VH-VL binders against Rusticyanin (rus). Designs and how they scored, part 4

Target 1, 147 residues: Rusticyanin (rus), of Acidithiobacillus ferridurans (p0c918)
Amino acid sequence: TWKEATLPQVKAMLEKDTGKVSGDTVTYSGKTVHVVAAAVLPGFPFPSFEVHDKKNPTLEIPAGATVDVTFINTNKGFGHSFDITKKGPPYAVMPVIDPIVAGTGFSPVPKDGKFGYTDFTWHPTAGTYYYVCQIPGHAATGMFGKI

## First folded at step 16 (VH-VL; from i85 with heavy chain Y32H)

Design i88
Fold by ESMFold2, look of step 18:
Structure i88 (fold): chain C 147 residues (1-147), chain A 117 residues (1-117), chain B 107 residues (1-107)
Amino acid sequence: as target 1 above (147 residues)
Amino acid sequence: QVQLQQWGAGLLKPSETLSLTCAVYGGSFSDHYWSWIRQPPGKGLEWIGDIYHSGSTNYNPSLKSRVTISVDTSKNQFSLKLNSVTAADTAVYYCTRGDYYHYMDVWGQGSLVTVSS
Amino acid sequence: DIQMTQSPTSLSASVGDRVTITCRASQRIYRWLTWYQQKPEKAPKSLIYAASSLESGVPSRFSGSGSGTDFTLTISSLQPEDFATYYCQQYWSYPYTFGQGTRLEIK
């Protein structure tokens, strides 16, 4: 489930995101899209997600697309999750986002110069979704975004 | 506070091997990348390469055929060897600490290495 | 290799001035850029990492901005100790590369 990557490998994975940035929105097109999300890239505030070098961006994804998600925990010293739900903010310290539509569960903490990552595939139906970190307190302090 | 101290011979003849050592004080050798940077007199900076405590290295392709970076974890030291030097290798050489994300946040005092013309 | 180009190559300014130095990458490096200050016969000192994050102990008059390919270092009110050469460095892709430097001189 969870694999390990060196920093150069992480950088290569970040480049595979197929979205296009406009302001704080990342827009995807086509029948297969690749979303690469990171937890707290260097220079971004704790706690946050980054997609295409944007903090907690809104993701615009075609309904019915095949969505390949790669989630990478780049945050030294912390675990994170990337979990998709229809339940929007605000979130409690222990977020209540069941049912989880798709996601990763909790990542390992970066160790030995390497970062944990995992992939999953998701087939969204039309609607609004949120991506949320389930580590206690993280969503309550802003670690989430809209899809 | 982490400190880097470096040493090695400062005057070489063409074709000799440059050899520098950097000692790490006041911090952990693990979880950092250790780098060498050089600066020819009056010129800009050039990244030579880095090494992790496991011995894993990355080298600037322009120097890769001549450069070796090594670690001695028992002494918290890392070293640079540059073979077959010429006058073009005259520079101040710096050892540096790369943070977990590889930018150089701590620098050694620098060592001037002069290769006779 | 990613080329880093700084502008201007030299600059004369007075104490109290606002100074801006730019750095352009030949390809996208996102926010993986560090600014260094170097005084004569001294090692460089890191000022700003990740394009905009201030290193500990660096005065708040220094700031960095930018992402992608275009970056700026700003000194909001120049002090006598700020006269130095400034370098940007990308650390997105090996080999890591530096800009050619900007020499900031007292007018």
Scores: ipSAE 0.551, ipTM 0.836, lowest interface PAE 2.1, mean pLDDT 90
Fold by ESMFold2, last read:
Structure i88 (fold): chain C 147 residues (1-147), chain A 117 residues (1-117), chain B 107 residues (1-107)
Amino acid sequence: as target 1 above (147 residues)
Amino acid sequence: QVQLQQWGAGLLKPSETLSLTCAVYGGSFSDHYWSWIRQPPGKGLEWIGDIYHSGSTNYNPSLKSRVTISVDTSKNQFSLKLNSVTAADTAVYYCTRGDYYHYMDVWGQGSLVTVSS
Amino acid sequence: DIQMTQSPTSLSASVGDRVTITCRASQRIYRWLTWYQQKPEKAPKSLIYAASSLESGVPSRFSGSGSGTDFTLTISSLQPEDFATYYCQQYWSYPYTFGQGTRLEIK
């Protein structure tokens, strides 16, 4: 289910995020929103997620919206996941975040000049969620954010 | 420590083809982008194009009709050809190493190519 | 094409001074910006990548900041070996483009 993209294609996908930035929050509105998340873009610390050029931002998404999520692994040498849960921090080395509400599972490691990405659709209900990387140790060292 | 060594003819006549080769020493050729940059004497820098070690290329649109960048992975080398040169192509030409994200961290020492008028 | 504009075009300063050079992109390049140092008759040398990440072996007196369209290179205490021409370069969108350069001279 994982697709491949060149660096220019990744850059084009990053620009498709529909959120608006305020501080460390990315706010979405409307019936359909597009969230584009990357793992460890150049200049960001390992391990981290980036949405709309912000490290591990809080995402504010309308309940009941159709949320199209694109996750891109931009971290050469590592796999990552983007998995949504109601289980908040702190996380163990092997995160205990079941049940997974929506997510990607583990990405391939970037290779051949390309980056793996995948999409999923999510229909959130009201509440607090977290997006978490399930690679051992990553969530424990900060690879997560709040929704 | 990675080093880049360039060579090729330094003096050309108009309409000839510029041909430069860059060899990579002390590091991996794989998983890198290899670029050519030029600098006319006393002027700024212009990106010519790049090639991934497996052969995929990108060229500056201003030069695309005349430029070819290629790799020889068996020799850890990449090359530049620029067809139909004129005096305006006189410059120091640099080869560079780019990482997986196209950041250029290692540069060759440069090759002056002069096109006589 | 993304135009990169540096300010100032030239600058005179003394050893020990704090120096700031700016670079503006004609459109958003996020953090995809490199700073180079070039001495006469030499190839450019990379100083800063991703706008603010210091290249290995570059003295800590060099720093970069900015994201989006406005970027700065700062030298906190100028040394004799820092007199050179400095270039910014965007690597967000092909073709990759350079600023016109900033010549830093000794007073």
Scores: ipSAE 0.687, ipTM 0.871, lowest interface PAE 1.4, mean pLDDT 91
Fold by OpenDDE, last read:
Structure i88 (fold): chain C 147 residues (1-147), chain A 117 residues (1-117), chain B 107 residues (1-107)
Amino acid sequence: as target 1 above (147 residues)
Amino acid sequence: QVQLQQWGAGLLKPSETLSLTCAVYGGSFSDHYWSWIRQPPGKGLEWIGDIYHSGSTNYNPSLKSRVTISVDTSKNQFSLKLNSVTAADTAVYYCTRGDYYHYMDVWGQGSLVTVSS
Amino acid sequence: DIQMTQSPTSLSASVGDRVTITCRASQRIYRWLTWYQQKPEKAPKSLIYAASSLESGVPSRFSGSGSGTDFTLTISSLQPEDFATYYCQQYWSYPYTFGQGTRLEIK
């Protein structure tokens, strides 16, 4: 379920990410981790995910952890999703992925002075995963990351 | 097209109170942060403060003790008052609209306020 | 307060040149940065918001990049009307603060 947030609320949510950035990797530790990912537009016309200030970073998350994911759409004019799958790239314009956990669904387009955000919980087992936007063309043009 | 029109006294003596008003035309007053910015002659930009349509304000700590920003939603106007002015307050003052992303996309024409004895 | 440091303070260039202006924040501001253009005796005009989003009506030769603490404004091919002063501004944390400005002059 998507919710609305003001800019101050979005800023507060961004700061809740528990990961530590090193290069292009965000590393999480502990039994409970909080991943805050945003849909952003780092270069028109292709949007990307951003965790902290990193574009589509690799997320290192302990197996067996409880992962609270907050996904925020800050990309004015575009809808996005945050879905976790074992299927790696490349992705077609119309991506066919099999999400391993109930994702965010497609976000509303930010409007009327409010941002959209949602959250879900994930319990990963050991392995490699990917987070992907299922909006047509987004993953195909690079809106995805590795877990 | 949204436009901001501002007005107020341009010449003040030290210790007087600066008073400027900004009116919003052609757009919604709600869901925006309305800001005041100033620029001393030949200098850079300084953020003074902002106000939400609800009346919630944020002020630059450097000016907080002297600044009051208010809103009149019935008139789609917001105002700036700066008490106890000195020569250091001489500047062009701008009102501006910040959308919910808070970037300032619409600016008033500016008001030169000169403080001199 | 968050300090915004622009580089360079002044720059001379010719029409057609690729111009780059940088802005550094004293702390992480994610992508909450705006670039403004100001011409003499005119109000500033927003060019780029959210670090890389082009304001409506702004020519595509303008682009912004960066996230975190380091940001860049690029003009791919300088036009005569681009000679002006440019400012970056963070709106991550109150009080909002501006860079000191970069004056772009004709060579």
Scores: ipSAE 0.531, ipTM 0.868, lowest interface PAE 1.6, mean pLDDT 93
Fold by ESMFold2, fold request of step 17:
Structure i88 (fold): chain C 147 residues (1-147), chain A 117 residues (1-117), chain B 107 residues (1-107)
Amino acid sequence: as target 1 above (147 residues)
Amino acid sequence: QVQLQQWGAGLLKPSETLSLTCAVYGGSFSDHYWSWIRQPPGKGLEWIGDIYHSGSTNYNPSLKSRVTISVDTSKNQFSLKLNSVTAADTAVYYCTRGDYYHYMDVWGQGSLVTVSS
Amino acid sequence: DIQMTQSPTSLSASVGDRVTITCRASQRIYRWLTWYQQKPEKAPKSLIYAASSLESGVPSRFSGSGSGTDFTLTISSLQPEDFATYYCQQYWSYPYTFGQGTRLEIK
């Protein structure tokens, strides 16, 4: 289910990400990690994800970690999703990404000065994954990243 | 193109209430934050507070006890009241438009308010 | 409150020079920073938002960079109209705060 946050609450949630930035990579450590992803923060291009203030970064997460994900739609005027798959790029305009191993489904559009967000927990096995937006056209034009 | 026009008293005596109004032309009043900023002559800028179009306010703690910002959505206007003014409140006061993320991109022309004895 | 410190406080430069102005936040503000230009007796004009995004109608000789706590405004080739006072402002955390200003004067 989607919850609502004010801009100050969104900012507080963004600070909860437990990763460390190195170049275009966000690296996580420990048994429990918190990933906070946003859709199109101010100053970032449409369409994109941001984690730890980086556009579509590669996420390095320990195998077997408990991964708590918070996804916040910060893009006024648009809905987005944050979905995890083993299927890598390229993506079709109408993405039929199967299977989705974890994710959020489509967010509400920001309204009333607020932003929709949701959480999910994921327990990755070793391997390469991708995070993608399943709104038609978004993954095809670059709204995805590697895990 | 959005324009902000502001008006109000230019000369006040100590202990009076500063009252300024800002009208919004050529754009949407909704989905924006409306702010007041002041600048004492020859000095820097100070954020006073903002109001979302629906009426939610945030004030600078240094002024919170004396400040009221209000909206009149029927007129596309917002206003500033600052109670119990002193000479330290002499400044040019600006109204501003903030977007959904509080970036202030449009400024009013400024109103010089002088507090004299 | 987040304090914003600009350097230098003032500088003199010639038309055609490349100029940099720095702004430091007392705590992390990520990219939530605006640069303003203010000429005498005028309202501030926004130049750059989100640390590096040019506002519409701002000449490309202006650029912004930085994230976290350290930010730079660069003017690549000064024009006569660029002599003004420049302010940075954080909009990460209430109360929003401005740097003390940098006066850019003609040599």
Scores: ipSAE 0.670, ipTM 0.864, lowest interface PAE 1.4, mean pLDDT 90
Fold by OpenDDE, fold request of step 17:
Structure i88 (fold): chain C 147 residues (1-147), chain A 117 residues (1-117), chain B 107 residues (1-107)
Amino acid sequence: as target 1 above (147 residues)
Amino acid sequence: QVQLQQWGAGLLKPSETLSLTCAVYGGSFSDHYWSWIRQPPGKGLEWIGDIYHSGSTNYNPSLKSRVTISVDTSKNQFSLKLNSVTAADTAVYYCTRGDYYHYMDVWGQGSLVTVSS
Amino acid sequence: DIQMTQSPTSLSASVGDRVTITCRASQRIYRWLTWYQQKPEKAPKSLIYAASSLESGVPSRFSGSGSGTDFTLTISSLQPEDFATYYCQQYWSYPYTFGQGTRLEIK
C-alpha cells in the first residue's frame, strides 16, 4: 500500500537511490534496494517515468530484494501511478491493469503535487515485468518501462 | 487566488532595523513555507530565509546574524526583521509562498527599502 | 552553497524566434529547479517548476528541460510580452540560490 511521503523524505531517498546507470538500464544490487521514480511531463501529452535522470529505464533489481519505492509526481493536477505487471505493450487508453506486486493511487493529485512511498519484496517468476502508469492514456503514449 | 500583501517602512538610516510584514489572503497559511527574497536595484535575486507555519526557520548564512523571520498564524502573517542595516541592504524585498517542492509560486508586490544617511 | 550559472547574461531576439536559456548547478539538484520571469518594476513570476513542469496559466510556448546539473528554458516562439529578465533558482538545499539572470530584449 502506498503512503504519502514528505519532501524531506523524498530528498533523503533520492540520495539513497544507489542505482547505477548504463545505457537505458538502472541496475540495483543488494538485499535492500531504494528506488526513486518521478513522473514527468516534459510535453503534453507524453508523460514518462524518470529514474536517475533516465526516461523510462529498465530497472534491474535482484530477486529476493526488499524494495522501497519513492514516487514523485511533478505534475500539479495530473494523476499518475507506478504499477508492476506482466502485461506488456501495447497498452490501451484504459489499460485495465491489475498490479501484480505494487500499485499506486496518485489520482487525483492534489494541486500541490504528491509524493508516495511503498515497499515490497521482489520475487518475480519467469518472464518480463513492466512498471506502468495506468492513468488513462499514459501507458498508451509511452509511460512505462521494464523491471 | 492566493495573494500576498506587504507593508513596512521604506526609508531607513544606517544601523536601524528593517521591519516588513506580509499578509496572506485567499489561501491557507498552514502547510507552506513562507520566504523573504530581496533584489538590490538593477541586480539579481537573493534568498533571505524562510519559515514554516510551525515557526521553524532557515536563514541565508550571509544574513543569519542580522535576520529574524517570524510568523503570526492567528493573523496569517509573517514578518522580516533585519538589524543594523547599511546601504548594502537597499533593495526591493519580496515575501513569497513556497509550495510543491517549496518553490516560490506566489509573490508579494515587493517593498522598496532604501537605506540612506 | 550551490552556485547557479545562467547563460547568456543577455540576448536580443525577435518576435517569433526560438529562444533558449541555460542554467548550470555546481552540484546535482535533481529536479529542484524553477524558472522565473520578471518584468520591470514587477515581482518575479514562476514559469516552470520541478525543472519541466509548466506553472498554471503559463503559455505552452514555455518549456523546461534537464535534470541533475544542466537545465534549459525554451521559448518556442517569442511573443512581445516575453521580453523580460529570466532567473533560474535551485531549492534543493539551503541556502536557496538564483542564477544571475538573463535579460531578453527585443532586437
Scores: ipSAE 0.814, ipTM 0.930, lowest interface PAE 0.7, mean pLDDT 93

